# Designs tried in a protein design chat: VH-VL binders against Putative hydroxypyruvate isomerase (Gip). Part 10

Target 1, 264 residues: Putative hydroxypyruvate isomerase (Gip), of Drosophila melanogaster (Fruit fly) (p36951)
Amino acid sequence: MALKFAANLNFLFTERATSIAERIRLAHQNGFRAVEIPYPEGETSDVVSAVKETGVVVSLVNLAFDKSDDQLRFGSTSVPGSEKLFRSQLDATIDFARQVNCGKIHLTAGLFKGGQESDYTKTYTANLKIAADSLRASKMIGVIEPINKYAVPGYYMNSYSKAAGILADVAADNIQLLADLYHLQHLHGNVSKTLEEYKALIGHFQIAQVPHRHEPDVSGELDYGFVFKALQEFGYDGWIGCEYKPKTTTVEGLGWVSKLGYTL

## First folded at step 12 (VH-VL)

Design K2 (from J2 with heavy chain S105T D109S)
Fold by ESMFold2, look of step 13:
Structure K2 (fold): chain C 264 residues (1-264), chain A 126 residues (1-126), chain B 107 residues (1-107)
Amino acid sequence: as target 1 above (264 residues)
Amino acid sequence: EVQLVQSGAEVKKPGSSVKVSCKASGYTFSDYAISWVRQAPGQGLEWMGWIIPYFGNADYAQKFQGRVTITADESTTTAYMELSGLTSDDTAVYYCAREANEYWTGYYSTHDFDYWGQGTTVTVSS
Amino acid sequence: EIVLTQSPDFQSVTPKEKVTITCRASQSIGSRLHWYQQKPDQPPKLLIKYASQSFSGVPSRFSGSGSGTDFTLTINGLEAEDAGTYYCHQSYSLPYTFGPGTKVDIK
């Protein structure tokens, strides 16, 4: 079946709008039927209104996080000592996700800033088990994303094999992998075999060209004509997040959609 | 340490142009928008426009459309504001300011003006 | 274009007392309201970002509150060095706008 694309609003329309609500309106105006957004700290009611006005699908919401702490600004899920904060952030994010009918939450891992990695893994596994229960009660899934060190130095979740091991220990069918093909190529490569190997765990996809994280059709390491056919054969029927840095502007860079045989 | 250093004061005749520079240091220049704000003597603050150096695109307040050009030079980490068709109403202190826009990090940007240049006085007199 | 108004336009205050400055937006701007202090012949300086978050190095006597359309800057225990003009600024949409300013003097 045809692939479905969502605008990631931490990346797209950033050159034209500052608020999440305005970026939602721009995404809708430019043909996107779905978006990915961060937890919209301080502007939840404006975002709920923009979603209702436009009818866009919110395909993914990032877990709320504490911007004031250097270690926690990329999530709390793995960070020892933050368990109470994580529970509060999860509750807030679930409450917001319900208001916009979003069924997927990215459980951002946080930064490894010293101490024993085993303590982080223990915290991460425990928090993911708690998240699995809360998310199931709300008919939602959580996703975890391996992120490469060039994008986020020190990010705890930085390996597909680590993610798979942790998911096996969590043993919950509603905690799944987010496969960002930009990060996947940096962390693992061998895209076809990697998708095959982790197929049973993957519940969400994001795209960008490698190495500069631009549109799928710019010159780079990945042939997205081939990759998109592989995603269709994968059988994924959800939204694919367009999480790339526009090379010029968001709108000028959308030509790849029709050029590669798809529609927004 | 983030620092914005502007070019020196200028005296201009009506009808001419002025180009003010803003040299940035202490951060990755391309990743943060720079706004230009002016203040006439005894008056409040007036936003003129911005540039995001990574994109090279600028946007302007309606009042200045057609008269202002904001540019950025990545190689020198310097932003410029050029205002043409000067009149006495353009006599003001011109500031550059860095925006807190943390793009592509997985969390939202606030776009407050966290660091300001020292200001450049432009006097337009006959 | 989003209009910001401030109240009062001028306030003369006895040292150690509380100063309250309000900013009202012509439409909801969420929490995207920031406060700056400007002393004579100096550039503005950021005090409060995102309605209520203190900027680095700002004394604890400064605080901000509000969301949507109504915002408040509070100086709890005014000191002589706090004399100056205070501006609110919205970053919700372009073009950015500032409030007209509130001048605070020491009695």
Scores: ipSAE 0.718, ipTM 0.870, lowest interface PAE 1.7, mean pLDDT 93
Fold by OpenDDE, fold request of step 14:
Structure K2 (fold): chain C 264 residues (1-264), chain A 126 residues (1-126), chain B 107 residues (1-107)
Amino acid sequence: as target 1 above (264 residues)
Amino acid sequence: EVQLVQSGAEVKKPGSSVKVSCKASGYTFSDYAISWVRQAPGQGLEWMGWIIPYFGNADYAQKFQGRVTITADESTTTAYMELSGLTSDDTAVYYCAREANEYWTGYYSTHDFDYWGQGTTVTVSS
Amino acid sequence: EIVLTQSPDFQSVTPKEKVTITCRASQSIGSRLHWYQQKPDQPPKLLIKYASQSFSGVPSRFSGSGSGTDFTLTINGLEAEDAGTYYCHQSYSLPYTFGPGTKVDIK
């Protein structure tokens, strides 16, 4: 099957636009048919308008987050004592996702700042169960993502085995694993076997080269010619998030698509 | 400690050009946008343009389009603003300012100006 | 471009009084509104970022609020050292723009 790519607008088109709405337009102008976006705090109406204007699919929305708190800026879902905040963020994100017809939300975990990890696990599991119910009611899917320490030091969800355990406890088919190959390589390596091991849990993919998180065709640890074929064999029919740091400019870097034999 | 140190005061004739430098230190120069803002005597602040050294491309306010050039030298961690066709209306204090950025972290930046140069006075007089 | 307006243009205030400055945007800018303080012969200094977040080192008497088109900077208990001109700034879209400024003097 043909692979489908979405522009992650936290990473792409940031050099030319400050608002998410404008980045959506830029993505569209450059051939993207889908985008991944943060929760656009205070900018939801503009984003809705941009989505309608361009027809671009919103393939993933990150959970709303508290930008003023060092621990919560990467999510509240796992942070003990932030359950109410999480619920409000979840509701806001679901409401927005509905407006742009997005069916997938990244449930960001937040940072581990000390204490007992078991408390974070307990909180995360409980909140994910709540999320599962809310998302189900809206016919949406939640995803959790293991993130490596080089990208986000102290991120609670930093292990595939941890993620698998949590998903098992949550026991909801609409809470799945986001496999970002950049993070996967940093955390585990052994990409092919890891994908096989967690295949049943994976509900979303994102890509970047390793170790510097550039475009897939940039020299690095991963052979994306091979990896993309593996994803095709995997049978993944969703959008693949392009969450990479352009080596030069976003537009110039998009040459990787055709170079590797794909299209946007 | 983040510091932006600008070049000294300039006195220019009408029709000439001025190039102001902004030496940055105390942070990763390439990762943070630099904006140029000017302020005429007794007036408010006016944004002129910006550059992200990592990308190397600048954007300008329409008012200055074709007359201003903003560049960045990563090797010296210095940003430059050159303004040509000077008139008396260009007499002002010119500031460079760093934009607070969190690029490549999974959330979008707000682009507030968290650090400023000391300013460079440019006087255009016959 | 997005036009920012401020109110009032000027305010003379007795120490310890509350100061309120308003900034209005010509269109919604979410929370991408920032406040600066400028004293004579000095560059502007960041006070509040993203509508309500205090910058490091800023006294607690300074606070910001608002979203969309209407924003407020509040100084709870003006100090003599707070005399200066205050500017709002939007970073929602290019070109960046500033409010005209509010001059605050001490009586």
Scores: ipSAE 0.782, ipTM 0.891, lowest interface PAE 0.6, mean pLDDT 95

## First folded at step 13 (VH-VL)

Design L1 (from K2 with heavy chain S109N)
Fold by ESMFold2, look of step 13:
Structure L1 (fold): chain C 264 residues (1-264), chain A 126 residues (1-126), chain B 107 residues (1-107)
Amino acid sequence: as target 1 above (264 residues)
Amino acid sequence: EVQLVQSGAEVKKPGSSVKVSCKASGYTFSDYAISWVRQAPGQGLEWMGWIIPYFGNADYAQKFQGRVTITADESTTTAYMELSGLTSDDTAVYYCAREANEYWTGYYNTHDFDYWGQGTTVTVSS
Amino acid sequence: EIVLTQSPDFQSVTPKEKVTITCRASQSIGSRLHWYQQKPDQPPKLLIKYASQSFSGVPSRFSGSGSGTDFTLTINGLEAEDAGTYYCHQSYSLPYTFGPGTKVDIK
């Protein structure tokens, strides 16, 4: 079995630890070889130390964001007027990602809070072109993620067709699609055909069960036994982010890995 | 709009227990941790434990392990702290506090205590 | 567990003067240090979160700085209503801990 799983530390080990560095140590102690993390503003040195101590792979870092602004706390990439902020956030995130040898950055879109959507699309496309150049210089990939309205109301990037159109306009091979199967089911459905349709664009995967966003093996809309076979046939050899709400605790909920025929 | 309202003052005898309630309103109760912090007369602040109502599991400072039970009831949006085996050293004001930590957002998580209950005075005397 | 110390333990100052309070952690806690003000017979109130971010409605005379192990709360132009006790708090790891407090009086 070829699939590799990373712990998303905004979700996993949250019941036991508060800092990103402590969650990294817990993920390592519980068998994870890789993690996904937000840009750890104010904690970069502690996180770098935890990564060095444990040897975990950092498979994805979310773009730095402005915690103080309601529109920008989910990213700046699409938000008109925030272009200088976006460039500063990108530079900081690339610098951190280099320190932990992470090659993928999630370019979080931000919220649509009124105005013309076309201005957001113009800003988004322009910022993604700038990001493509900066990321290529550091041998990194940027990913964009369609997110369903039930998870983040008002999130700008909320459609696979919109994402594909924007990626075509950006025309950069290092700006790719993040396919979160939880969001994909809410936004599009028909998982096997959708994976085939967007195969050329997809550069990262995340998983959770639908509709409650728990472990892959709980009762729900997706048969992850089937879905994981589809991902193996897809030929993806990167890390798959486990971005789910533990139904009980993180560790108690890890049984799905062996039950479905995989190892961490 | 966020409010934490605690139960009233209590006078207890040594060896008994006390259960303090903390009624939350103005936010999504299940997504924010509630901590319990106490303050003896003239003393500083002491963290006792926390609960994230979504998980229902609590964690406690080692000093209180085995004597404190923290629970949450989602249907009434109320957290509870029960302390058993009371001694005069447990005479204090007991606060509940909400963490500024909206889980499941992916992008924001500071864990400061942004809102506090008014406090519940517990006096342990014979 | 992480020990926080504060200095000074008491400070009596004239109005309009600058107040500086320090908090030191026994290990690095990144920026996960928060400051609270407590007035007599009241619960603590959040002033500064995440080392330097002002909480909503807090007067601009309050500011915070520092990272790692050394942190500072500054009151630039003390006012009468600022009298009280100031606590630092770390949210880096469980158990959460508080500093012992710094009492500030008006001369």
Scores: ipSAE 0.666, ipTM 0.850, lowest interface PAE 1.9, mean pLDDT 92
Fold by OpenDDE, look of step 19:
Structure L1 (fold): chain C 264 residues (1-264), chain A 126 residues (1-126), chain B 107 residues (1-107)
Amino acid sequence: as target 1 above (264 residues)
Amino acid sequence: EVQLVQSGAEVKKPGSSVKVSCKASGYTFSDYAISWVRQAPGQGLEWMGWIIPYFGNADYAQKFQGRVTITADESTTTAYMELSGLTSDDTAVYYCAREANEYWTGYYNTHDFDYWGQGTTVTVSS
Amino acid sequence: EIVLTQSPDFQSVTPKEKVTITCRASQSIGSRLHWYQQKPDQPPKLLIKYASQSFSGVPSRFSGSGSGTDFTLTINGLEAEDAGTYYCHQSYSLPYTFGPGTKVDIK
């Protein structure tokens, strides 16, 4: 089974383009058949046009978020008191995802800013249940992602065990785990066993080298030759998000694909 | 405290070149793009180009293509803008500005100019 | 390139009055519109980023609104120190572009 790679446009092509639409075009020009994108606030029509023009698959869309709030800039889903905002963001994101035929939404958790973590857990679980119903009605899947503190200090969803507990409580088959190997290595290491342990929950993969979050072939803690073989053995047939910071430029770094024996 | 300190005023002859420096401090130099913006006397603001020191990648407004070179030295945390083939139309105050970017997270890259140099006056006269 | 226009070009305002400046983009730029204040012989200073977010240290009397193509900078109760030229700026696509500026004088 051939692995499929998607360009995460929060990170790739950012040195050449500012709008998501232009990054989509650049991704397409460089051979990508799929892209991961943030919710394009105020830019939805342009992105829809770019997707239609290029024919790229939108493999993942991040939940709409509030950039004006320090706690909410990484999501509202877990933040107590932000339930109404979450619902509006969810609806907006679903509407957009539908327009670009994206079936997977990253339900960003937001930041823990103090108080009782149990309140965040309660809010997160309740909102994910709501999301599950809404996403099901639209034939979509939601994913949650454990993120390490070096990348996003204070991120609420910061462990795989926590994620597993949340998913168990949500008890919806269309809410799954996003395993970013960069975050996984920082959080827990033991990549192979961790993937095995949480295999049944994982619905999406993303990649970057550790610790500097560059291309897979850059020297680092992970042997991506091995990792990619593991993913093939895993049986994952979805798009793998390339969520890494190019060491030099996006285009110059894309040599890792052929170097490791794959194609876009 | 974030600071951008530019080199001093320049007086140049037509046809010559000018190189303006912008010393950055108070933040991780490589993580933020630097833009150059000029302002002719009594006129508005005109974007010239930008560079991301981390990548060493520069891009320029079409108007200045082939005539402007923007570089960055990470060891000295200094950005440079060199403009060649100067004419009287290039008489202006030249600013460097930091773009607000979070390349580490990738989630917040608005590219607003949150900090500016004090400006460098370049006068081109025969 | 994206063209930004501003209205009005100039206005003279009595202290404590409300000032409204409009910026219009030739195409949708989402919320990637920023406002700057510039006083004579000084560099521009960021006031509002991403359409409506106040920059650090900016007085609360400054606010921004809008999305897509139409944006507004509002000064609720103009102070004497607010005299200057105000520019909008888009970072939606390269090349970056600025509005022509709105000069605000104090009566």
Scores: ipSAE 0.803, ipTM 0.904, lowest interface PAE 0.6, mean pLDDT 95
Fold by ESMFold2, look of step 19:
Structure L1 (fold): chain C 264 residues (1-264), chain A 126 residues (1-126), chain B 107 residues (1-107)
Amino acid sequence: as target 1 above (264 residues)
Amino acid sequence: EVQLVQSGAEVKKPGSSVKVSCKASGYTFSDYAISWVRQAPGQGLEWMGWIIPYFGNADYAQKFQGRVTITADESTTTAYMELSGLTSDDTAVYYCAREANEYWTGYYNTHDFDYWGQGTTVTVSS
Amino acid sequence: EIVLTQSPDFQSVTPKEKVTITCRASQSIGSRLHWYQQKPDQPPKLLIKYASQSFSGVPSRFSGSGSGTDFTLTINGLEAEDAGTYYCHQSYSLPYTFGPGTKVDIK
């Protein structure tokens, strides 16, 4: 079962282009068959055109954000009082995802802004149940991602145990875990056992080396030669998001693919 | 508080060069691009180029290629723009500006110029 | 290279009246159009980002609209301190470009 890699366009080709549409074209030109993108508010038509012209797969779209509000810039899903905004963002993101044939949406949790965590958990669980229904109607899944505090301080969804508990309460088979191995190492470690423990819940993977979030083959805490074999034995046949900071340029840093025995 | 502080006014002779500094503070210097924009007397704004300090690479508008060098010093959080072969047409106010671009996040960046330096007047005369 | 044009070049307006400034791009730039105000001997200041989003601290009388190729900056109820030159700027692709500017004076 060969592994398949997607370019995360918030990270890759950022040294060469500003718009997501231009980064899609660059990813295609440099051998990527798939990409991960944010909801491209205000530019959906340009991105749809770039996807159509290149034929790339859109493997994941991040939920639309409220970029005008610093408190909501990492999502609204867990934030009490933002339920109407969340529904509007979800509808817009689903509509866009259908236009690019993307079946996965990252339901970004948002920041804990003070108050009671239990109120955030109630809001999050309720909004995920609503999301499950809407996504099911469109044959899509939602993913939730535990994110470490060094990358996004104050991010609500910050542990695998919390994620699993919330998913059990949501009780929807189309709301799953996004396992970003960079965050997983920071939050939990013991990567092979952690992957086994959460196997039934995981629906998407992302990669970067630890601790500096560079290419998989740079010196660091994770042996990606071993880890990629574990992912193959895991039986994952979807796209793996390359969400890392190029140490030089994106293209100069792609040598790890061949070095570790894979192709784009 | 984000702040960009530029070096002082310069008077230069034709054929010489000028190097303008832009000291940044209040944010992670390496993670945001800095652009250089100039404005001749009575004229509009003209983008000259940018640098992304994290990558260390710069890119320039075609008009200035071969004459402009944009660099960044991470240890002093200072960007520099050097323009060579000066003529009277280069008499202008030179601004540095930070891009509203928080790399390495999950949200869509706008890349507007949210903070500007105070400007550096360069006068080229005999 | 994306060319931006602005209209009008100059507008003299009585206080409390409405100012409308247009910016047109030579190709689609989505919503990546930003507006700046520049007063004499000062650097430009960001007013509106991403076509329609107000920057922090900008008075509510300033608003932006448009997408694709046609964009508008509106000052609804001009104040004396709003006199200056207004520029549009695209961040869709490098090289970045600015419109030629619109000077707004108080009648």
Scores: ipSAE 0.632, ipTM 0.831, lowest interface PAE 2.0, mean pLDDT 92

Design L1 (from K2 with heavy chain S109N)
Fold by OpenDDE, look of step 17:
Structure L1 (fold): chain C 264 residues (1-264), chain A 126 residues (1-126), chain B 107 residues (1-107)
Amino acid sequence: as target 1 above (264 residues)
Amino acid sequence: EVQLVQSGAEVKKPGSSVKVSCKASGYTFSDYAISWVRQAPGQGLEWMGWIIPYFGNADYAQKFQGRVTITADESTTTAYMELSGLTSDDTAVYYCAREANEYWTGYYNTHDFDYWGQGTTVTVSS
Amino acid sequence: EIVLTQSPDFQSVTPKEKVTITCRASQSIGSRLHWYQQKPDQPPKLLIKYASQSFSGVPSRFSGSGSGTDFTLTINGLEAEDAGTYYCHQSYSLPYTFGPGTKVDIK
């Protein structure tokens, strides 16, 4: 099975384009057939236009977020007291995702900034259940992502075991695990066995080299030649998010695709 | 506190080059783009180019392509703008400005110029 | 490049009066429009970012609105210290561009 790669536009083409719409165009010009994007606050119409113009697939959209609040900027889903905000963000994100025919939403958890973690767990679980129902009605999937503390200090969802527990409690088949191999390596290592252990829960993949989060072919802790073969054996047929920091420029770095024997 | 401090005024002859510095402090230098904007006497603002120190890559307005070079030194947290082939039309106040952008977080990317240097007056005269 | 236009070019206003400045883009720029105030012999200062978000320390009398191609800066109750030139700026695409500016004087 051929692997498919999507450009994560939080990271790629940022050196040449500022708007999400322009980054979509750049991604398309450079051969990408799919993109991952943040919720484009204030730019939804432009992004819809760019997607229509280019024909690229939007493989993932991050949940809308509140930039004005330090705790909420990384998501509201787990933050106690922010249930109403979460619902509004979810509705907005679903509405936008529908416009660009995106069937997968990253339900960002937010930051743990004190109090009882159990309260965050309770809130997160309850909100994910709500999300599951809303997403099902729109034929969409939600994903949650364990993120390492070096990338996002204080991020609530910071463990694969935690994620598994949450997903078990949510008990919805359309809420799944986003396995970012960069974060996985930082959090757990033992990538192959970990993927096997959580295989049934994983609904999305993202990649970056470790520890510096560059292209897969850059020297690092992960052998992506091996890892990509493992993903093929895994049977994953979805888009793999290229969520890495270009070491030099996005375009120059794209040589890893052919170098490792793949195509966009 | 975020600060951008630019080098002093320059008086140049036509055909010469000028290099203006912009010392940044009060934030992580590599994580924010620096733009250069100039303003001729009594005129509006004109964007010249930008650099992302992390990458070291610069992009320029077409008008200045081949004539302007923007660089950044992370060790000294200083950005530079060099303009060659000066003419009287290049007489202006040159500003460096920080772009409001948090690279690699994916959550803030507005690219407004939230902090500015004090400006450097460059006068080109025979 | 994206061309920004402003209206009016100049406005002389009595203190406490409302001031409205418009900025129009040659194409849609979403909300990636920012407003700056510049006083003589000073660098520009950010007032409004992303069409409607006030920058830190900016008086509440300043507000921004609009999206797409049409934007407005409003000063509700002009103060004497508000005299200066106001510029809009788009960060939607490179090259960045500015409006021609609107000069506001106090009567």
Scores: ipSAE 0.851, ipTM 0.921, lowest interface PAE 0.5, mean pLDDT 95

